VH-VL binders against f1rd40r3617to3795. Designs and how they scored, part 5

Target 1, 179 residues: f1rd40r3617to3795
Amino acid sequence: FNISVQSGYEAISQELCVVTCLKDLTSVVDIKTSSRPAMIGSLTDGSTETFWESGDEDKNKTKSITISCVKGINASYVSVHVDNSRDIGNKVTSMIFLCGKAVEDLCRIKQIDLDSRHMGWVTSELPGGDHHVIKIELKGPENTLRVRQVKVLGWKEGESIKIAGQISASVAQQKNCEA

## First folded at step 1 (VH-VL)

Design i10 (framework fv_ifinatamab)
Fold by ESMFold2-Fast, scan of step 1:
Structure i10 (fold): chain C 179 residues (1-179), chain A 123 residues (1-123), chain B 106 residues (1-106)
Amino acid sequence: as target 1 above (179 residues)
Amino acid sequence: QVQLVQSGAEVKKPGSSVKVSCKASGYTFTSYYMHWVRQAPGQGLEWMGYINPSGGSTKYNEKFKGRVTITADESTSTAYMELSSLRSEDTAVYYCARDITVWGSTYSYFDYWGQGTLVTVSS
Amino acid sequence: EIVLTQSPATLSLSPGERATLSCRASQSVSYMHWYQQKPGQAPRPLIYDASNRATGIPARFSGSGSGTDFTLTISSLEPEDFAVYYCQQYSSYPLTFGQGTKVEIK
């Protein structure tokens, strides 16, 4: 998991520089896959040694992972772990990230192409606004593909992790926040 | 220097098929989606579909589904668009266009286009 | 599919004048792009994601808008700007273009 955000500053100035400390929301979002739903637990078990592998249900269709946020959950980043170096027969060579209010009404955020030997996290920043559904479309050269882990970072309404303040060029203290 | 060079103009009879090529150079061919867009004489642009050259996965405009096939040859960095069962309404300039995702961006657009291939369908 | 309607169909102006082109979508669009096409040439990217100028595009070109209403503005037309302009949505498949606005010399 390769996303980190700094939070907290102390300065003598009346102006303060603040950054947002994001929380891991993966356990509170709903995740669905285009095939093999029994393997969804492998995407959120905290281990990159297990995987979700697509099945026959999406053999000639778009393979995807869909994340639904419940009311009050605000996703800021989504990260997907792919290990093409180990999964040589199940490579993911492209990901398309989409967001919207419903699965039938999604807008494209970005496309990320992966090296044939890629190993590690692929992260997409999510646009601000009312995006309750995030869909990750997956493409590869083989009939099936593998994804090893998914993480969602963001914040909960009413449990804001943003600090009210002003921007200052002076920084006396920084703290590291990790998801 | 990025270049997309398409095959030459063709004249086809109704009911036949045409296969247009688009040779890419100046970048890593497998790192960018390639789209096909056509334009009938005096008319606007119409999206046909795309291919991911790294895996060969495709998406087509339903209007052309069953008639269009987009392929890519990684060894020659060439994308192809084949359209079958040609009708006079298929007379158009056909363009290939590269889809770019700029580092750190949340957008995709067509940053480089081929010069176009005129396909004329007439009896 | 998302239908994009451009207006006016033709805009007849002289060099030095301001051009304002509209693109209206049948439903909300998150990503709207603009392309310029001159006779006999392939389209050229102008504006991406509503308001960002593509590489090499002069400052006289600007884009704005959100939701269903988008605008392309050319602050002071130069001779090379007389062309057809297309808007394009990249929010949902199939990808669609507007019918084009022709900016011509009067």
Scores: ipSAE 0.000, ipTM 0.463, lowest interface PAE 16.4, mean pLDDT 81

Design i2 (framework fv_ifinatamab)
Fold by ESMFold2-Fast, scan of step 1:
Structure i2 (fold): chain C 179 residues (1-179), chain A 119 residues (1-119), chain B 106 residues (1-106)
Amino acid sequence: as target 1 above (179 residues)
Amino acid sequence: QVQLVQSGAEVKKPGSSVKVSCKASGYTFTSYYMHWVRQAPGQGLEWMGYINPSGGSTKYNEKFKGRVTITADESTSTAYMELSSLRSEDTAVYYCARWGDYEYSFDYWGQGTLVTVSS
Amino acid sequence: EIVLTQSPATLSLSPGERATLSCRASQSVSYMHWYQQKPGQAPRPLIYDASNRATGIPARFSGSGSGTDFTLTISSLEPEDFAVYYCQQRSNWPLTFGQGTKVEIK
């Protein structure tokens, strides 16, 4: 896992300080796949031993996982677990991350190329601003591809802390931002 | 070895329409958004819109409201930009550009198609 | 829309000199890219995400900046560097370009 969410530092100033903590939002987002929707549960079951495998519905087409956030949920990072070392016939060699306000209104964030033996999390930071949909497009040499897990990290509106006060010295405190 | 090859120059009368093609090769056509950008003679670059070839979703610059239509044909790996109700101000070089691997930047461009709108 | 203002409009320099090009945005921008365009050619990517060189771009090109102020620097001009340079933002729709800075030989 290549997202740091375990610890951090808090700095408070005399004027204004906003404190936020990243949370696992995976259970409160809506996930759709380009094929085999019955296997979507394998992407969010917390286990990298299960997988979603694409099917015939998206054969010869772009394979994708689409994540939709409900009102009040702000996604900051999305992580996808791929295990090419085990999934020899279903490798993912490239991922394209997109985001936007709606499925028809997506901006490309980045492309990440994976080596043929990649195993582990692939993470994309999401740009700030008004985005509610994240799409992950998947590329590989085979007709079907496998993804083992998806995780979304971010924050909920109303759970961020805004502090304005008379503290003029920085206070450094190690914090755990998991629930 | 990515290539974007555009159709040839066109001369059109005011009020007509033009359809420019952009044939992609050397990559998976449906994996990248294709954008259209124009440049009037001696002027800067102006973004027109894009298409996502995997679903046909499009987005257009409001400046071209109701006049631009971008389409894609997956079977031929070709994107099209059609501009209607042509005016002399639409005289420009029209480029297709792939939204690519450099953090939202345009990594490959077509050679450009000159469209001249004249009586 | 985000308006990008480039300055100067024209920069007249000799080979070997340092060129500094400015791009200012009407509001804060997270993603700023730079392109080079030579007469009769399509634009060529130079710098992406403010400071990263695109593949094949010589080390003499560098980018910097954040927020509303961005800079493209060419440390020592070569003859092939005389061209028009455009900044471009991808923070908000529509995508917008600056009006260009022409770097010309003195």
Scores: ipSAE 0.005, ipTM 0.487, lowest interface PAE 14.3, mean pLDDT 82

Design i3 (framework fv_ifinatamab)
Fold by ESMFold2-Fast, scan of step 1:
Structure i3 (fold): chain C 179 residues (1-179), chain A 121 residues (1-121), chain B 106 residues (1-106)
Amino acid sequence: as target 1 above (179 residues)
Amino acid sequence: QVQLVQSGAEVKKPGSSVKVSCKASGYTFTSYYMHWVRQAPGQGLEWMGYINPSGGSTKYNEKFKGRVTITADESTSTAYMELSSLRSEDTAVYYCARDEYGDYWGSFDYWGQGTLVTVSS
Amino acid sequence: EIVLTQSPATLSLSPGERATLSCRASQSVSYMHWYQQKPGQAPRPLIYDASNRATGIPARFSGSGSGTDFTLTISSLEPEDFAVYYCQQRSNWPLTFGQGTKVEIK
């Protein structure tokens, strides 16, 4: 598959065969972090040269990035850029993706373990249906960790989706978190 | 199906040692940490330590340091907890419990049935 | 070590009533888990990471809280829910459990 998207988003870990499919919704979703909220802009500035670094204030808390979708926005994929090769003192070695209608009722989508030298995008496909909250839980060996960029791909209500080939045969299998 | 099967009850004299086994089946033994937790009669739960079967690294509760040794045999998928210099207050049910290292939400998802160790003269 | 204090020590309630169990930590906790234990049995995982139900746990069980204050709620007690409940933290070594709250039939 080759990815062709109207938003110009090209840096994801999956290849899809699409004509006009996914929009970059990152600028229209609400993003919160477990600490250092002043650095959230580094996650959405379009550059992997800047980063969000978790703070000491959450060293005894789950380190996370929470994405909330407003009405009329449907997220299909979330991608996170991690650069362990540059961030040797702030590595992310595991990542858990969760989704649901509210932060207090989330279902696990998947867990991805990252190589100690990982560099690049980590992408999770989101289950179809009515999910408004995506949470990314992060773990690393040090007290602080770094994430360089976050992207949310999907569509706005009324947007046409054209797909050539198969992007997911397991959409039905991923619906178990829907109420 | 995941199962943790522990060795049978033991009666020991003060000053002796006991070694309890926990045989794992139904999963990849080296992919999960194995913890040991004890419970004195009518009392609460007390964490003793863990082992990572993939390499044998251990961590112990300081309360038991110098008396507890946790080991694992990958070839038989069996974890062991040995407690030395036994005292009457070591009378308890000893449990093994599975834990996924690196999970950010991980409770002990599977437990052995428990082994009663009675220390008396 | 992190000390977990559960309150009350005993709850005497009737079937159909709401049970609210507290667990307070001596310092901030990143992960709090809850277990149910019936006499003669190993503990059963109930809630993980404060609010997520373990596999097979009925919807009447819910958990909430963060930092130092955590709560386990049983919305409407069933006969099989009368048991001892333990909280456990997984933020610092050594791992510690609360002393338990016994939910008993009034």
Scores: ipSAE 0.000, ipTM 0.456, lowest interface PAE 13.6, mean pLDDT 81

Design i4 (framework fv_ifinatamab)
Fold by ESMFold2-Fast, scan of step 1:
Structure i4 (fold): chain C 179 residues (1-179), chain A 120 residues (1-120), chain B 106 residues (1-106)
Amino acid sequence: as target 1 above (179 residues)
Amino acid sequence: QVQLVQSGAEVKKPGSSVKVSCKASGYTFTSYYMHWVRQAPGQGLEWMGYINPSGGSTKYNEKFKGRVTITADESTSTAYMELSSLRSEDTAVYYCARGGDYWSEYFDYWGQGTLVTVSS
Amino acid sequence: EIVLTQSPATLSLSPGERATLSCRASQSVSYMHWYQQKPGQAPRPLIYDASNRATGIPARFSGSGSGTDFTLTISSLEPEDFAVYYCQQRSNWPLTFGQGTKVEIK
């Protein structure tokens, strides 16, 4: 796993503990975009040097990235990489994260406003429960916008990874595991 | 071009049921939800429920609990809304509306409406 | 359910004038859409997601707002704009509409 997740984790104990690590589920989810679906591969290639750029198909519509999880997949976090410092004509200034059981049954999780020079990952924690669709709506001042990478982190039902030992919250966070 | 064509006006007795049809054309029927919205004469719009034609899952407004049933026939690209135990207060124009595309989620196409009059 | 309150109930204006319509939600709304309805016709989509114009909608129509307060503006009324306008939320089930604002000729 090679992304930086913005976290509110608090380390209250550095004694012996059991932790679980989140898995990168990006390759096993279905990703759709509001336009230019041929560029979806740029969102999941592991590189922030490539990008998805919206096209004319969504000129009169909300620009979005939609992630559909198959049975047995539990998404816990979704992360989106935006580089407004390089993508001056294609800035993303706001993201709205939604989730639900179906596209017509989505609830807003949060809205995150981005600085005009934002560069880096934008992460939303997903509510626990039975949800299969995550939608990320994108807003910006230009006709088109760019997103460089998308990651989905979570776990598969029936799988558990346990790490036991004396570890600090810092070590756990750096290894993308929670104490 | 996308079109939603509804069945014709109906006059019903109190206590009976009515079944309104909505035939879709010009798009892939199973790719969009179909919603039903009614409007009593001189009044505003009231959402009744939807169906996902892919798989047949439905959601209904609690106000119509036990009286409304929405179905879809994929082979004819037709959605149906059946309302039972009709009252005079059910007199309204009933609309089918496409749930929008995946990217906007608003009602982008509407049927022409079906007037259902409930009278003795 | 989320209750949408539109104000004013009626706007009496002349062609060329600016119309400003309000829609207030009883709780924060993620999506607000606007529809135009003329007598004897089905509603027509006008604005989606607060500020985006639907296909074929003239530039004189604009939407704004977030949270609980949303506005539809018609910068210069044309004769064909005299109609009833409804706001609609898509944040929570059931879907709800406002009671409508009638824009009528003075």
Scores: ipSAE 0.005, ipTM 0.482, lowest interface PAE 13.6, mean pLDDT 81

Design i5 (framework fv_ifinatamab)
Fold by ESMFold2-Fast, scan of step 1:
Structure i5 (fold): chain C 179 residues (1-179), chain A 120 residues (1-120), chain B 106 residues (1-106)
Amino acid sequence: as target 1 above (179 residues)
Amino acid sequence: QVQLVQSGAEVKKPGSSVKVSCKASGYTFTSYYMHWVRQAPGQGLEWMGYINPSGGSTKYNEKFKGRVTITADESTSTAYMELSSLRSEDTAVYYCARDQWLESYYFDYWGQGTLVTVSS
Amino acid sequence: EIVLTQSPATLSLSPGERATLSCRASQSVSYMHWYQQKPGQAPRPLIYDASNRATGIPARFSGSGSGTDFTLTISSLEPEDFAVYYCQQRSNWPLTFGQGTKVEIK
């Protein structure tokens, strides 16, 4: 299905569950950041009241969040919560999404520019296939920037959910999605 | 082992500038941010700004915009806070404080404080 | 900027008593820290991220809370605990402190 950029996480999850029964895989992926690794837990704690803030030690490299999927995990969407309205001194104005089989073999998927007052989820659809690594490169006007939460939606190989292979002809409303 | 040692007390006239130093020892100076916090006599704590000694990037409290400059000298492991256009309201003890970031963000070590008195 | 309001302004207690100090933020705070300050001394880190004890801090000190309401508790006051306590938020720039709660001996 078509998922609008910057849609709310609940709305995205509800739409995907009705059609494809995609699951929240955030707890089974590995997350690394370009700086401030002690704050990584804030990205996956289920709360948008906590945040990861990048460090100035990233001056000579792009500020980023890297998600590594273990064998058997297929990531279909990645969502990032940014609150530029509260984080006025740490705004994120652009995100670049990349993915690939390994960190050294990443391909750019898309760039999403955020308005200066953005508040909410920014979602990128991931290409189908064998993508084990997702990288989110972050840009902003200040030396540091903040991200409130990250979610990964997808499915596990071997799940009983049937996908007919053609989205236009064969998706149907599924059973209510599991957590 | 970690120590932050600040320069001595100063008495300044209104309109002048003061530059307070904070010499760090016992750790890698460039690995931690250094913040400056002041406290007027009998009052609470007020954050002024920080510097990342690795690269020299700074952030200042807008209240002090145009008047405060924070610098660092890696060769001497010393941070400086210069405040210009001094007013009587700037009379305070000025502290440097190290920003712990490995486990969380909080001020784990503080300098002993420098009293700056502004009077005519 | 986030305003932190501490209450009460002063607690007058005896050694062995429990002290409960409150810090209320004008908006939701993700990182709240507590510092202890004695007269003529620099502040000393006490609690970070709401509930974690800083290095060397005795178990009688505990912190709790989330959102806008945070609490510092001293389960049984020792003579060395009579001091001023400040909360500090690290959720938004500028960083801000509460006005302090003075814990004084009866």
Scores: ipSAE 0.000, ipTM 0.466, lowest interface PAE 17.7, mean pLDDT 81

Design i6 (framework fv_ifinatamab)
Fold by ESMFold2-Fast, scan of step 1:
Structure i6 (fold): chain C 179 residues (1-179), chain A 123 residues (1-123), chain B 106 residues (1-106)
Amino acid sequence: as target 1 above (179 residues)
Amino acid sequence: QVQLVQSGAEVKKPGSSVKVSCKASGYTFTSYYMHWVRQAPGQGLEWMGYINPSGGSTKYNEKFKGRVTITADESTSTAYMELSSLRSEDTAVYYCARVEIYSDSGYYTFDYWGQGTLVTVSS
Amino acid sequence: EIVLTQSPATLSLSPGERATLSCRASQSVSYMHWYQQKPGQAPRPLIYDASNRATGIPARFSGSGSGTDFTLTISSLEPEDFAVYYCQQYSSYPLTFGQGTKVEIK
């Protein structure tokens, strides 16, 4: 994963500059799945060759991956790797991204539809503000669905570093929530 | 008791096709994937593909270049594997084997196997 | 595809001896299984998910390992244990098997 960093004029001038870097936060967030929790490790092992596959526990429920951020952790993007080309019997054809302060109080960010041969990362920008829970709801035509990897990018509260780099201007806040 | 019973041995000429059956009994047919694995004489095991009898979705090993077709008939609890454009190197014992679809642990293991069907391709 | 390499290809031992079989994967594997096969028979499940014995499998059989390096151990060979052993991954498609290790009488 590429990480964007920001440089300030003070940093170049030998002054201590407070900057925020986007970091891979996947190892410090809590991840829960709607089924087969024993397979959660496959989502965060750094390999797209392993997978999480939904099971019996969510047969009559929405299949989902729930990410909980601990105090001081701020998620800015979530990325999900889906390989419909290999997982033809377990295709994910739609993802719904939600976030909020608690599982009981989630706002829909957006829905992304995937083509039947999708291979690769699906990324959602998260709205700025106080959100502790990100939920990814998965839809597909089969009884079980597969996801190969999950990554969470963001920053840690109060982190200060002196860097000579830049933050992409395309990192715009997305503030939408469907009641 | 769980049983997977396969059709009998076949002798085929190059260029023809063969369709092997696997009749399941003793369990809920639609709760398990049915996979096909072959073994050439004196050689190891080679995975061919599977079918999910619930919904009929399939996955195949690209090595067979679209020559393999796996189907299932829920009314008879029977899975089929058809291999076309047969070559001498397709001479092998063909096995069906099941994998549980819904499992709390999600182990994905071949827990029961058919007895095997010998397919001989010769001119 | 994930390539599984078993070693040794042949292991010649006497009853009562310890057998140690290796299976190495070309990349990390989440599910590794072991099967026993005797001439003219279908493979028999032995070990699933690296270390769990299948139903009816004697305690002398054990499995270990994670990532890319897996081992099957038979603590004290019985006459009925002389067979070919295959490892198999269920982490990515296509599913693959090792080439087999033949355990034969010395």
Scores: ipSAE 0.005, ipTM 0.476, lowest interface PAE 15.4, mean pLDDT 82

Design i7 (framework fv_ifinatamab)
Fold by ESMFold2-Fast, scan of step 1:
Structure i7 (fold): chain C 179 residues (1-179), chain A 122 residues (1-122), chain B 106 residues (1-106)
Amino acid sequence: as target 1 above (179 residues)
Amino acid sequence: QVQLVQSGAEVKKPGSSVKVSCKASGYTFTSYYMHWVRQAPGQGLEWMGYINPSGGSTKYNEKFKGRVTITADESTSTAYMELSSLRSEDTAVYYCARGLSWYDSGDAFDIWGQGTLVTVSS
Amino acid sequence: EIVLTQSPATLSLSPGERATLSCRASQSVSYMHWYQQKPGQAPRPLIYDASNRATGIPARFSGSGSGTDFTLTISSLEPEDFAVYYCQQYSSYPLTFGQGTKVEIK
């Protein structure tokens, strides 16, 4: 059977017409940044007026946001808010989503190129299964980049039984990443 | 069925406070932002603020900062909007509305409460 | 704050006619939404992200535009379409609405 997501927070099983609700997991995941960790709170404060801006620690390196899920937490979608129209000196022009069991073992999910005027959410569906680390690599023309918000949606294992075990089974069977 | 049910109409004196409730049902309360929007008689819509019920983070329109407080009670799936130091200009219908923060479009308000008329008069 | 200016303020049309409603922003926006409101009722979502119809909205409603200029079109007015229409931006806080366009029976 196929699973489709409607309204961003609902997953529907086509064959059995099972409707499920995704939970906002942003408060229960661990978030790390490649620089300026003191600004991480700006990514999850619910406001697109605040931002995380990269610093000197990653000046000559890939800038990134890394999300780690603890045992029992399964992320299905990750969304990143970028505002290039306001952040003229800190634009994000490309975003690469990766996943894996550990930071040392990540596979590319997808790459999205952003318009120089881009404003809004950039969303990636995450592969099902045993992927506890999501990394978002950020590219742009400037020495520093800005991201305004991140959001993680998914389910907790204790709640998967409420939405039917076959949803978990079909998610686990998916091909998970592109290297 | 997804619905938002608001508390009943209120008549208040200038300088007092009002607290409007919005009870959610038919969905996971903590998965969606809750916004508050008001509409004065014969006027347009004005955004007041939001709360993310997952964690309780809030954002307010600067016009109302210092007078508005938005809260949420996860155990009862109820959001509240309290407005203090009421003036006659605060006479309006107050709506709660559900937003979806990670749609590609950002937050669109897909489900609205029926509205609560607050009349401020001496 | 982003100011949204809707025009015209009032459209007087007959059933079967095309309605074209404009919403102009004081600065570029990436996300523009449209709502319909009838007297005594809460607003109803119509179009999200400039051009996507909300669930249950008939095909006669369409949205278009980008940057600062956005348009809502009703290809052939039905009796139930006579209402006030509001645009709303989600590009910066505070979130703002236009002043509304009233579509009324001629």
Scores: ipSAE 0.000, ipTM 0.464, lowest interface PAE 15.5, mean pLDDT 81

Design i8 (framework fv_ifinatamab)
Fold by ESMFold2-Fast, scan of step 1:
Structure i8 (fold): chain C 179 residues (1-179), chain A 123 residues (1-123), chain B 106 residues (1-106)
Amino acid sequence: as target 1 above (179 residues)
Amino acid sequence: QVQLVQSGAEVKKPGSSVKVSCKASGYTFTSYYMHWVRQAPGQGLEWMGYINPSGGSTKYNEKFKGRVTITADESTSTAYMELSSLRSEDTAVYYCAREDYYGSGSYYAMDYWGQGTLVTVSS
Amino acid sequence: EIVLTQSPATLSLSPGERATLSCRASQSVSYMHWYQQKPGQAPRPLIYDASNRATGIPARFSGSGSGTDFTLTISSLEPEDFAVYYCQQYSSYPLTFGQGTKVEIK
């Protein structure tokens, strides 16, 4: 999947003449953070020069970003921008992606470890089927962590996505969670 | 230290609207979601919705969708709940309640509550 | 929506006795909270996430349970504990409360 840095992704199959588009859903999902919710705007402003930095509210606790989808909104991918090369005192060294139908019934999708010099997007494909909550748990050696941007791509109910004319962009995945 | 102070009791006629305020102090207003919960006389608690004061995003109980509007004014650290098309069944004490996040358990809970505002709907 | 059913509706007990309150959910709930409410007062947080006492809550209050079956226990009732108790789920929207259990003096 080629993913646009704007409000959507377009891929054109020259031989099949099919346009496929994933919508940028970042502006229509609800985003909560484990601390400093006043800085949530820095995660969705389209700039990797601004950041959300965790605060004292989650000191010595799991730091997280929680994305909740309202009715009719389905997320396919979530991307998180981390810049450990600049944020040397606030490094993120591990990310755990979880999803579920409710904020408390979350299942681990995967864990991605980031090297101490990581700079760039970390992307998780989300399992198909109904899930309304995506949680990203963050780990690092410091008391506070920084995340620079979050982007959510998917579709709205009633809208269809096609790849190569014959293939749905979303095929239901077996949910592989430990609950 | 944390205080949530609500506006005074109101008597309204059926079909009118009411707007209840909740003034927060003793903490950073924009760092905590604010919920609204009501309780009819002699009945249990019923969740109405919440607002994130940092940006104003809201979530409503579908039962009240189209009638309830929750807003927040960052400059005065005040949350508001407006309920329109009032019926006698809307007679209740309306509470605001602050939500906190508990990272070690990965859950949200309402920790501080306002004193409540009695809204009476009568003809 | 998740329906929470509390039982019994009323418990008539004397100070010093043990109170056991039940809350059953119509579907699985991962996060169940408990609140205490005295006449004319706002609800007071009591137990978070089934078993974690809220700040300032004495050790005689304990919670347990998972899935659809949750219990609040008061090991030895004090005069100040006679109140209405509500369970509340934070598993899915809309958030819901049980109908309440009234603990009253016998």
Scores: ipSAE 0.006, ipTM 0.490, lowest interface PAE 13.8, mean pLDDT 82

